# VHH binders against p49116, part 17

Target 1, 238 residues: p49116
Amino acid sequence: EGPLLSDTHVTFKLTMPSPMPEYLNVHYICESASRLLFLSMHWARSIPAFQALGQDCNTSLVRACWNELFTLGLAQCAQVMSLSTILAAIVNHLQNSIQEDKLSGDRIKQVMEHIWKLQEFCNSMAKLDIDGYEYAYLKAIVLFSPDHPGLTSTSQIEKFQEKAQMELQDYVQKTYSEDTYRLARILVRLPALRLMSSNITEELFFTGLIGNVSIDSIIPYILKMETAEYNGQITGAS

## First folded at step 1 (VHH)

Design eb6 (framework vhh_enristomig)
Fold by ESMFold2-Fast, scan of step 1:
Structure eb6 (fold): chain B 238 residues (1-238), chain A 120 residues (1-120)
Amino acid sequence: as target 1 above (238 residues)
Amino acid sequence: EVQLLESGGGEVQPGGSLRLSCAASGFTFSSYAISWYRQAPGKQREWVSTISSGGSTNYAESVKGRFTISRDNAKNTLYLQMSSLRAEDTAVYYCAKEGYLDSYTPFDSWGQGTLVTVKP
C-alpha cells in the first residue's frame, strides 16, 4: 500500500545533448525529444502501481497516453530544452515551406495550430508556476486514465487515478494553503492535452526515426529495457 | 541515421542529357516523398522536383517537360533524368527527404551533392 508516488518520483531531470549545434537540426531535436520520451517511460515504469497492472495493461495504457505524458514533459522541461527556440526554428522552416509550395497550406496550418496549442499549454503551466510535485501527480493522473478505448482493468486504473487526484489535492492544500482555487486552475489545464495530435507530435519531434516506426510500435520495447539501458538513453551515455 | 548520396553529375553540352541518382539509407524510402534541389554558384538553393510515395510528380516551371523524376523503391534509389540541358541548369544537385524538418533546410547539412556543368 502506501502513497501512489514517493519523493523519488518527483525527480525528473532531462540531460540535453552536447555540444549545442551551430544551428538547430532534426538530429538535435529528435535526440532531445527521444531523451525526454525515454525519461518519461522510465518514470512511469518506476511506479509500483503501474507495474502491478501487468505488462499487457501497462503497455496499452502508455500507448494510449504517451503524447500527453510527452507534452507534460515538454512543459516541465521547457527551460532546460530551450523549447521556445526549437519551436521558433520549426515555425521558420514551415514559413519557408509555404513560400516554396513544398507542403500543402492546409497541412502547414494544422501543424502551426498544434505548435500554437503547445506554446499556450506550456505558457499556462509556467504562469501557474507548477512545481515538481504537481507535475508528478499530473503525469500520474494522465498515465492512469481509465477512459481510453480498448483498455482492460479499467476499474484498477480508475482507482489509481483517484489516488493520484487525492494525493495532489492533499499536497496543494498543504503547500498552497492560501490559494483556495489553485487545484481547480491546475486541473482545468489537463483537457487541452487530449486535443494535441500524436501524429503531429511525431512529425515535429521524432522525424528521422529509422524504419518509419511509430512511437506506439516501439513503446513495448522501451518499457522492457533494463535500467542501465534507460540511463544510457536519457543521458546519451553508452 | 538518414543518409542520401547523390551521383551521376558531369559535364555536358547544351541540349545534352544526364541521369542523376540518389542512394538512400536509414529510413523506409518507399514511405516518403523525395525531392531534388539545386544550387548554382552565387544563387540560393532552388527546388527542382518532388516524387510522392505514391509516385505523383511535381516540377519547377523552369524544368517542366525537360526533367523526369522517378524512384526505385526496391533499390532505395531516386533518379532525375535530365534532357535538353541549358547553361542555366549548371548547379550542384541535391536530393532530400521531404517533411517538416527535411535535410534541405538549415537544420541539416546536405553533403557534397553532384555537380552538373552545361558548357555554353
Scores: ipSAE 0.006, ipTM 0.179, lowest interface PAE 9.8, mean pLDDT 82

Design eb7 (framework vhh_enristomig)
Fold by ESMFold2-Fast, scan of step 1:
Structure eb7 (fold): chain B 238 residues (1-238), chain A 118 residues (1-118)
Amino acid sequence: as target 1 above (238 residues)
Amino acid sequence: EVQLLESGGGEVQPGGSLRLSCAASGFTFSSYAISWYRQAPGKQREWVSTISSGGSTNYAESVKGRFTISRDNAKNTLYLQMSSLRAEDTAVYYCATHLGYPFRSQYWGQGTLVTVKP
């Protein structure tokens, strides 16, 4: 068979809301994050292997891994988002709240630890200088994860993950032939994604969402809406 | 259709400088790492330098401090600035990129000849 991903799947271009406000606010952060989440879900839906699994499986996979995909997207788009500026502003606000004794110290500590873990992840990816092809395949490895509870078609999902790993290995060995350990350094970054709290990600980046809805609950709607607008049918095999 | 077209080669005296260019088309240039290789007469192709999509650079030991690889993503162009050229730098220089599976081999340009004559 052909490749798991095509050249179009390697392209990942985030368009930011313009202009960036002088003082960062919840609406700007939420809009920026929502665009990245939508771009990530559009990327996943465009993969023929993903489409072949069927709608129920697609929904279950994205619900299980959206936070991992989103975090990889944050790392990949860190410069265009000015992510370090956003995180620094949040940290400053939280430190001032601690000094004034206005918020629960336990919750602030959890959020601060999450921000530092996120910064460490993004810095490690930047230091490794992960390219666009590598990011696409890391996202594919995360997306086609057969080990989430409640999944059906786990054998086919595992086969697609295995294919992603093999294609990434081939690329890295040929492109970075002088760096024998590059693939290993990249792959050992992935377990850290599962240590990122999806609840804290929602609190930091999606606070502007209305109606007490979780990202998990809105995923099926986003998948169906964007299929109609951008990619035809997700149940496709037209 | 993927194409890589090298230019800028020529004859120089030892200690001279040249700038090579590689014009790329047919793929999303900014998303891929791109490399320079060279092949001297009677020898196999040798890796010279690589620049990642993010701009990180790596060099063969023999060219460190003398060659500088750079890219212009807006122009889909790769560059190799060569200084302090030596007779042993005489070779055909190729740019190359690997677009991943199913492309089991790298894409290569036609090459540009660099001759360092005493």
Scores: ipSAE 0.000, ipTM 0.416, lowest interface PAE 12.3, mean pLDDT 83

Design eb8 (framework vhh_enristomig)
Fold by ESMFold2-Fast, scan of step 1:
Structure eb8 (fold): chain B 238 residues (1-238), chain A 119 residues (1-119)
Amino acid sequence: as target 1 above (238 residues)
Amino acid sequence: EVQLLESGGGEVQPGGSLRLSCAASGFTFSSYAISWYRQAPGKQREWVSTISSGGSTNYAESVKGRFTISRDNAKNTLYLQMSSLRAEDTAVYYCARGSYFTLPKHDYWGQGTLVTVKP
């Protein structure tokens, strides 16, 4: 009877590290990305339907979809992050790495293709002017995906995904009543998220510039973090 | 200001034990995950162990079963109990505040404490 998401789940506010450096560096980029990833995982763990699936299922779902959630978060927070400026800095770093013979041309090509796909996705979402309610429900559709290998409780996950889809449809029809095909335009953007490599996302934002921290290995610990610890991570409080 | 101060390093024979401490000040210690890292001569800095604010622990594969991380929130102190020490454990050990996703070099760091395992 109750909605899948509450108004608290629509609020998605990223606090950027301050002050912004005169020249973008790896520290600022990785801290910004880390805050977004923590915000995304905290968002997921706060959903009662997600909690009801249990710890093992929660861990499996987030391991399967963290890159999709993170990419949706990048699109949603693109302006507050100045994402285009961050991506330009990464591109500059990659070009300098070729010049210094630090990375192979084939590797640079893979990473550049990923950046182009990410830019295209974010541009598509911006062109559609996706609002906060739509982002919340798109994230819920991605989170409650029953088709990842190795999942238990797939019937319950599918029911939560269907509930997310229904609530998104009701919202779009009410809010954008004159745009009959808006929902279809939004939903056809989602398959592109699964074509993007989580390993390359790690290399761009977390590990490729800095060393071997695996997102997969730390997901169980982030999901168990206390609210006070989580807040300390994302606000930059000392 | 945030400060982290490691202590307890020294020379030990292979198979021996040491306990490292990290004293924290300038922030609400109980609200943060704290990690141990180490850097051996000529090597990159590597992650060793993390403890969450709630006490959940994680370890690098090379130290599992030999090292134990713990915290005392009343004393604002982090510990690393090291046993069955090997020559390969010789390194400067650092404690660091922060998340797994920030660069280790960019979290608040202590100045380090040297552990030498002599054959």
Scores: ipSAE 0.000, ipTM 0.149, lowest interface PAE 13.0, mean pLDDT 81

Design eb9 (framework vhh_enristomig)
Fold by ESMFold2-Fast, scan of step 1:
Order: sequence, then C-alpha cells, then structure tokens
Structure eb9 (fold): chain B 238 residues (1-238), chain A 118 residues (1-118)
Amino acid sequence: as target 1 above (238 residues)
Amino acid sequence: EVQLLESGGGEVQPGGSLRLSCAASGFTFSSYAISWYRQAPGKQREWVSTISSGGSTNYAESVKGRFTISRDNAKNTLYLQMSSLRAEDTAVYYCTRLYGPSWEFDYWGQGTLVTVKP
C-alpha cells in the first residue's frame, strides 16, 4: 500500500576520506570506493521490501547486482568523489604499467574499455541531471531484478521491481511534466550497467582492499553481520 | 518533519518584479527536485517551474523568459525571481516537493500571495 522507498532511501550521502591527498593513491581510491560500496549495501538492506524477501534471497540479490549498484553510486556521487580526477589517476597508472611491462596489452585494453564505458555512463547521467529520487528508484529497479541465475522468490522480486518502475514513472510524470520522453531516456541507460565487468571494477577500485577474495565472496558475511542490527525489525531473524 | 515556508509575495504593478523564497527543512534539500506551483481563486493549481537537484530548470510556457527558478543548497532555500509581471500572474504561489506515487506524500508550503494590479 505504501511507497516502496521512504525519504531515508532517497537520501544518499557519501562521506569522503579527508583530507584529500595532493596526489591520488591506491589507498585513498580504495577507501573512497569501499565507503560507497558499504553505503550502497546499507541502503539496500534498509529497504523493508528487501528484508521481507529473507536473508538468503537478500544475499543472492546483492551478490548479483553489487556492481550495478556501485556504478549507479559512482554516477550519483561523481562530484563528491571527484570521480573524473580518480579516473584520470587510474589511467595514468595504467599508462605507467604499459611502459614498465607490468600488465599485458590485452588486459590494459579491457580495463581502458571499461573506463570508457564508465565515463560514458556517468556523463550520460550527468547530462540527464538525474535527481536523488530517480537514482534511488533506478537502484531499486536493478536491486529487484528477477532474472539473475539461481534466484528464489522470483515472482515477489518481479513485483517489487514493477512497483519501483511504476513509482518512478509517477514521479517523473509529476515532476518533469514537460519532458515527455525523460523516463525513456533514463531507462535506456540501465542495460549499460550489465555490460560492465565486476572483475574489472574490483581491479580498478578495490585493489589492496580485498586481495585475492572477490567482493561477491565477502558480501554474504557483510550482510549477515549488518543484518543482526535489524533484530526485532522487519524479519526478527538473521 | 518536512516543512516548506514561502515568503516574498505582495502587490506589484504590471511589468514589475518580485522574488519569492521557500525555506525548506526536515529533509536533504539538495537531493530533491523542488517545484513552484500557483493557484488563482476558483482555478486548479498550475505548475510554474521546477529545478532539479543538479540545477536543471524547466518552466511553464506562460512564464518562460520572465521567471527564473534557483536554489541555494547551503541555505536549504528555493527562489523564484519574477519579472515582467502580468495581471494573469496573480495567484497564491506554493513551494512543493513531489514524492511520486500519490499526492499524500507530496509536501506543500502554505503559499504566498502575489497580486498584480491592473
């Protein structure tokens, strides 16, 4: 009956490590990315509809979509993060790695293509001037994706995704009433999120943070520890 | 508790100017698009202008080129600079934060009266 997301879910505040170093380093980039990832995971687990699906389903959904949520977060927080500066520093590091023969040419090509896709995505979102409500609902649409392999409760997940789509449509039609095609322009951007490799995202933003352990592998542990804080809330169990 | 408080209305001659302000509290102002609507006596509320969280602006055709919407995120304040005012601009002006699925989650200020005397 109520809306899928509350005002608390529309608010998305990233607190950056301070002070920003004069020259960007791996530690600062990884800490910044980690904060965004944890903010994104905390955002997802705070949604009542998400909690209603149960812990196992919650884990499967976040494992499947963390890279999409993270990328939307990068776009939303691009100014706060000085993302263009971070990406420039990564490109500079890649160029130095070519000169020192530390990475293969094929790998560097894959990573550069990923950076170009990421820049293109963030630029398109900036050009559309996506607002906080729109970002919250785009994140909900990707979170409640019923089409990931191995999911249970796919019917309920699909219903939550449809609710997110309907509420986004209602919002855009009310708030941007003169821009008839705004919703279509926004929604056609979403497929690009699935073209971006989670492995390359890990290499670019989480080097040194996770070592040889993938983010996919640690998500269940993070969600389990954090879900315990919801004792007596929507599920009453973890 | 979300609150929107309008001010700056008054009487003005045709061709005159006024600046309306809307003080927002109880939510993260910078995260939301905020709109100005107006309502003349006996008429339905009419959309006037919207500013996105990033600063993109849209205007009703009737006010385009005459009104300028702006925001100050540090002060949680929305503005509407009105110029070349006409008799048909006479209305109560409302600041609003639209939520989405239903009107009951929308937040409206109490309004500020603008009167353009013929």
Scores: ipSAE 0.289, ipTM 0.700, lowest interface PAE 4.1, mean pLDDT 85
Fold by OpenDDE, second read of step 2:
Structure eb9 (fold): chain B 238 residues (1-238), chain A 118 residues (1-118)
Amino acid sequence: as target 1 above (238 residues)
Amino acid sequence: EVQLLESGGGEVQPGGSLRLSCAASGFTFSSYAISWYRQAPGKQREWVSTISSGGSTNYAESVKGRFTISRDNAKNTLYLQMSSLRAEDTAVYYCTRLYGPSWEFDYWGQGTLVTVKP
């Protein structure tokens, strides 16, 4: 039984749509988000332990944690994505909706708070200067969370999570030996992910492309999608 | 112009079978994953099945073992063989193209109605 993650799981390179428009439209935002979602889910799929859980369990796990995984991805890819600009654009679009009286005051508040929480989380992660290994392990910890309702094989999931945690601990101890409390500082950020609404995330980042189809409904396919097919379309094979 | 046209819908009794078709045109059909979705009255559209460009298939749990998705690239046609139909399968069925790079369902058919009733 080898390690949960390998060096191949550390690489997390998001390719943004090109060219970047002067004005970030809903399409650009949604496409960027969709690419990140795909990358995140296929990252999960690339983990042998994840595969070992079986298709049904895998699907359930991703359904339960996709928002957290996506959010970690946003934090990790914040610079490449120009996340601050994207969020500003989203706010601008939201303001337009407000002016058109399409949202209730309560809903507006919820959405704005969500954006704030998202931005604060990403800023906090940047401030901690989380590296690629740490992100990989954090994503694994989030992915292999046994505390979601309706999961099967919870004992095995828990074991994988523990393994992720242990490997993270070892990595941090080895890499940041002078920072005794780094592990704790990193892990204490995870609860913030649970405060974020998946529904609001979906509304902010995915409504332009998916339409009325929920992320939950497409997750099974994303997990089955062939990487070669995806890459081929990027290179103009369509 | 990209077009998707569903056909084969109709009324059927519980336990019956139907075969839906989706005729595609205006793009390289063989290069795309194609999916079936359905929308029941008063409900949101839900994913039913997908077949990749390479022929890999996936199904919603609710239809596993009963529905079979397939494609004929030479005919640019997607199929959905439905068996053991249930009342809850009543819906308008749509085919859609998935553009991978953006994960966008960029084109949809007009749908075909399937009604399962005694």
Scores: ipSAE 0.125, ipTM 0.537, lowest interface PAE 2.2, mean pLDDT 90

Design ec0 (framework vhh_enristomig)
Fold by ESMFold2-Fast, scan of step 1:
Structure ec0 (fold): chain B 238 residues (1-238), chain A 122 residues (1-122)
Amino acid sequence: as target 1 above (238 residues)
Amino acid sequence: EVQLLESGGGEVQPGGSLRLSCAASGSIFSINAISWYRQAPGKQREWVSTITSGGSTNYAESVKGRFTISRDNAKNTLYLQMSSLRAEDTAVYYCAARGYSPTLWKSEYDYWGQGTLVTVKP
């Protein structure tokens, strides 16, 4: 018996591409997002409980939750990414793209709603002043979700999720003892992650990386990368 | 291939009006939304206005209430009526027609005009 996460799993440091361009462009945004995605998957791979589930289960689990992990990562790294500036640039690009017909207009509305939901989520997390330990356990709770369609080994996944929930509760009650409702306020934010479209996230942040393939289809490749390749992706080293 | 050709640029005094035209060769107008862009000296290209194939219009905040975009599909011609012109409206104005793109990030246009210079002199 030991804790689900160690201090190494609390450390989550994103290194941004350098130099920042004078005008934000799709390549810079995609590179920044790709680094965060690879950092998130490397984080998941480093968890002993995750490793214990085996390769097939690991792949299925990450395929089901990568958008939730990525969105939590955006919230956690919002300041270092200048996420508000990136989202403003995306909004400006979408407004400049309205020259497409009515079907494109409906799509733009859908994407704008997604951006608003993302901004609302990140703002709520910032307002709650979520710390690194809380982020680590929230990521663990979404990673070890037993209720995604098509999953096997659901009993073991559920045990790890319950362990994550118990350890988060213990941490919050000890660290924020004066704030009786903090844990509840944090946990009620999680359902919003499942309402965010992974397809829209792919189009906004990963179009330069994935082309005509989905993030879902490249996940097995990313999970099989050597540690040196992961480090190369998150730091920009070749 | 289709070609876009702008005309109507020139010098105008602040507060004045000017009408730009963009003539298209080929069948680009019947199915495509068409936009006006501008590029001032030393600045990035800025979107000005768009009109859809169905006639719906949208405008950049900086020109809203002063500029009017319209189209004549029978003549394959796009117009930009500019009023209450300001020194900051000085730019080369381009018309652009975007082909269909399923991706949100395809910002390249299939067809651009050569541009027409508008100079607002104090």
Scores: ipSAE 0.006, ipTM 0.249, lowest interface PAE 10.0, mean pLDDT 81

Design ec1 (framework vhh_enristomig)
Fold by ESMFold2-Fast, scan of step 1:
Structure ec1 (fold): chain B 238 residues (1-238), chain A 122 residues (1-122)
Amino acid sequence: as target 1 above (238 residues)
Amino acid sequence: EVQLLESGGGEVQPGGSLRLSCAASGSIFSINAISWYRQAPGKQREWVSTITSGGSTNYAESVKGRFTISRDNAKNTLYLQMSSLRAEDTAVYYCAKGPSEYLRQFSGYDYWGQGTLVTVKP
């Protein structure tokens, strides 16, 4: 069957919207986040093993793990996105809103806690200097998670996850041969992804979506999108 | 105490035009992004257009090329110029600002006007 991922799956290039607005706003952040989400879903659908599971299974897997994929994408693309600047602006706004009693204190604290967890995750990945190959395999590990409720073909999904883990191990051992514990340090970062609320991620990054649209509702549409249509949206949003 | 007041709604024939206004009190207008939303009977409020304090604009796909948002900071007034109106544009139109458009879903403290009714007769 060959390797789970090819070199083409290591390439993960985010193009930011331009021009940058005078002031950071929900629509700019939403467009930036949507591009990252589209890139992440296009990446997943390009994997032959993923395609082999069929459309229904593909939709169920991505619905279950989109927040994990998105968060890994935020960490990988943090520099390109100026994510620290975006998060700092949000935190500053939230702190000012607490002082002015303009927003619910409980909700603000919940959101700030989520931002802190996100910053900690991105900082840990940056400190570990996670490379493009490692990110590709980590995304594959979370994508091929057999333990989500309602999945079919769980045996095959588990085999693909195991293959991702083995290929990551092989890569790390060959590339970082002197760092015996690197793989362990990388893998222990993954459970934190499941502790972060997909609802808060949606509210922080996708609140600019038009109408009463949820990420859950758009996932099937994105996964069925033609390559030309996907490329048109990415370039058209520049 | 309502800080936003919409006006300019009315009945119009298909293909017609209307200009909506939103008057805001105080200095809060000049430093905030302000948006137009609409709500048709039995439907949820949907976003129509936003303009930043610096004048950058964004539009819902359904209104692009037909609606133009603008602001006059000296008058603390937001405008929505609507053209080529369709029956589907029939709704109560609201202007809104929160502490930040970014946190609309969290705020519970967004400032909404009372709305102005636009009716496009088939």
Scores: ipSAE 0.000, ipTM 0.143, lowest interface PAE 12.2, mean pLDDT 79

Design ec10 (framework vhh_enristomig)
Fold by ESMFold2-Fast, scan of step 1:
Structure ec10 (fold): chain B 238 residues (1-238), chain A 118 residues (1-118)
Amino acid sequence: as target 1 above (238 residues)
Amino acid sequence: EVQLLESGGGEVQPGGSLRLSCAASGSIFSINAISWYRQAPGKQREWVSTITSGGSTNYAESVKGRFTISRDNAKNTLYLQMSSLRAEDTAVYYCAAYGRPSLTYDHWGQGTLVTVKP
């Protein structure tokens, strides 16, 4: 057996849609978010341990944790996305929606609280200066979560999660040897990911999807995409 | 890869009808939904209508009751039947495919111009 993740799994490069519009709109935000979601799912697909669990387990696992993976991706790619600018545009849109009577005040409050939680999470990760290796292992810990309802192969998933935790510990102890508390500061951030509603994330970032389409319904298609087709979607090349 | 080619645009009088066609090349069975968008002079691109592979349809409020979207899988063609056309319907109309490879509408045609004038 080798390590759970190889150096290739540390590489996580988001390519933003170009050209950037003069004014941010829900379609640009949706396309940017979709590219990040595709990149996150492709990252998961590339892990041999994930492949070994089989297609049905892979689909169930990603359906359970896509919001956590997506949120970690937002934090990791916050600068390349100009996430603060995107969140400001969403806030402006929500405020304008009050005038159009599209959303109740209570709903807007729930969404604003979600944005605050997201900003707090991203800011905490930035202050900790989480590196690429640490992000890769945090994503693996989230991906191999055995405690979601309805999962099969939970013992094997738990084994992979424990392997991710052990490899993260080894990395942090060797790379940040003088900071004995770093691992604890990093791990205590993870529970916050489960406080963020996947439904609200979907409304914030995927409002540009048209018709009766949900992320949950799309996940099996993303996981079955050919590599060439996938690369065309995330790089802007065909 | 899916390529889309629009046709059927032109000049039409107010209250008239026009049928737009969008021919898809490649595997239409990989397409989960196809939509019509339009861009009027000086305005942002706006969604008009969507049809899914299962036949479900959705319409923008401004076109409900006047436009009908349909799909012919045997011909790999999408249609937009427009009736009771108004000056505000003047725009370049675009076909966009949402396939298994995309969570958004990345496969766009070049567009077809519809001008409603007396």
Scores: ipSAE 0.000, ipTM 0.141, lowest interface PAE 15.4, mean pLDDT 81

Design ec11 (framework vhh_enristomig)
Fold by ESMFold2-Fast, scan of step 1:
Structure ec11 (fold): chain B 238 residues (1-238), chain A 119 residues (1-119)
Amino acid sequence: as target 1 above (238 residues)
Amino acid sequence: EVQLLESGGGEVQPGGSLRLSCAASGSIFSINAISWYRQAPGKQREWVSTITSGGSTNYAESVKGRFTISRDNAKNTLYLQMSSLRAEDTAVYYCAKSPDYLRGFTEYWGQGTLVTVKP
C-alpha cells in the first residue's frame, strides 16, 4: 500500500577505512569491500517488503543477487572508494605476479577481463549520471528478482520488483521530464550485472586474491546480525 | 569444510603454565580472526582472547598479563600460552573461527580441551 522505498532508502553513505595507505594492500581493499557489502546488506534489510518475505526467502534472495548489489554499490561509491586507484593497484599486483611466475596465465586473464567489465559498467553508469534515487530503485529491481532458481514466493517477489520498476518510472518521468528515453537507457545497463562472475568478485575484493571464504556462506550470519553489529562493521567499530 | 581441533589441556598446579593449541583444517587459516573461549562448570561460555589475521590481540580482563595468544600461519595453528594459572581458570577451552571482517561473530567452534587447575 505504501511506497516500496522511502527517502531513508536513498541514503547510501560508505565510510572508508582511514587513512588510505600510500601503498594499497590486500587488507585495505578487503576492509573497504567488506564495509560496502555490510552497507548493502543493511540497506536491503531496512526495506519492509524485504522483511515481509520471511527470513528463509529473503536470505535465498540475497544469496542469489549479492554480486549484482555489490557491483551497483561499487559504481555508486566509485569516487568515495577511489575505485580506479584500487583497480590499478590490483592490476599492478597481477602484472608483478606474471613476471615472478607466481600465478597461472589463465587465472590472470580471467581476472583482468573481469576488471575490464567492471570498469565498463562503472563508466556507463557515470556517463548516465545516475542519481541516488535511481541507484536505490535499481538495487531494489535486482534484489526483488523472481527468476533465480530455487526461490519460493516468486509471485510476491515479482510484485515487489514491478512496484520498484513503477516507482522508478514515476521518479524519472517527474525529475528528468525532458529526457523521454532516460529510463530505457538506465534499464538496459542491468543485464550486464548478470555477466559478472561472483567467484572473481570474491577473489578480488573479499579474499584479496588469497583464500577461499565464500560470501554465500556468510550471508545468513550477516542478515541475522543485530543492528548494532551492522553499524559496527560499517564503521569498523568493535 | 572447516574443522578446529584443540589440544594441550590437562591437569596443572596453581601458578603453573600450559600451552593450548588449535589446529585448523579445510580452510585458509591466515585470513581469519581466531578466538579462545572457555566454559567453567555451571557457567556460561566466556570469551578469553582474539588474534586477528594481522596479529592484533585482545584479552578478557580476567586473563590480561597472564595469557598470551599467538598464531603460526605456516602451521595453521593457534596457541594460548597460559601462565600463573588459578583454580578459577579450570574450564573446557574452545577455539572459534571468524572471518577477519566479521569482528565478534563466531562461525565455527572446535570440540574443546579440558584444563584443570588442582591444588
Scores: ipSAE 0.000, ipTM 0.121, lowest interface PAE 14.2, mean pLDDT 79

Design ec12 (framework vhh_enristomig)
Fold by ESMFold2-Fast, scan of step 1:
Structure ec12 (fold): chain B 238 residues (1-238), chain A 123 residues (1-123)
Amino acid sequence: as target 1 above (238 residues)
Amino acid sequence: EVQLLESGGGEVQPGGSLRLSCAASGSIFSINAISWYRQAPGKQREWVSTITSGGSTNYAESVKGRFTISRDNAKNTLYLQMSSLRAEDTAVYYCARDTSPLKEYLNYGFDYWGQGTLVTVKP
């Protein structure tokens, strides 16, 4: 009937905690990440097609793809977040821990590999100069993924994914008419998102804030929050 | 749901041997160094030994050459083989997920302690 996404879904504005600390600390990183997570959840729940799937289906969908949505958000907001500075601080801390022989080499390797994959993804998106409209539709494509285990209404989810793909194609063909292969280059970036471990994302960005609580366990709560509560989370005012 | 459960303690004569075991939930052994600590009555908790996920071991000077730490990652189980036991080894023995200087960035910083297992070396 209408477009899958409206202009309100293209605007994705992360408000960073203020003031920025002179030295990065865990609380600043976790608050910044939490704001991005809540912004991403609010973005998803505001889509009429998402709401049309019903609470059980839409919750399962977000539980399956939150890490992909979050990673796309990190790439889109990399400059606003100074993500390269955050990742450099984490890498420096890991290197110091290796020298002190206080941490498992296998664990450091897993975390470093995750950081390298994240950096490569963000760099590829920056090199392609992905715009806000393209990011909105890429998020919609990963959100409406019919191939996650345990999902119901997979035909309806697939229909919404195909609608997202069609609207992205129309946008890219009109806006970047000179670049006949742009859409293909953008879409082949998406499989890399499934190589990002949600457990390592939790440890890097959420450990200082959620303690023993997993992102998986809080997703149903976040999706049920009122607009005022969402706004409080993304501004840090609550 | 993460749990550490020690077993294998008991009463033993000086010069005797015991093998302690620590069973854990799966993920706690996938990526972490695990340590043995002990606490004697009226004393502070003392570090005994650590084994990394890769199998590297380290020991307190007081137990070096007498105790051997090992792990079975397939069974999520940690072991402490104790030999040439002395009266001063009498303590409650605890296994613990090793604390990390990366606690602020990695979930290693949460201390998971078991209930302990008592080792008594008769005088």
Scores: ipSAE 0.000, ipTM 0.136, lowest interface PAE 12.3, mean pLDDT 79

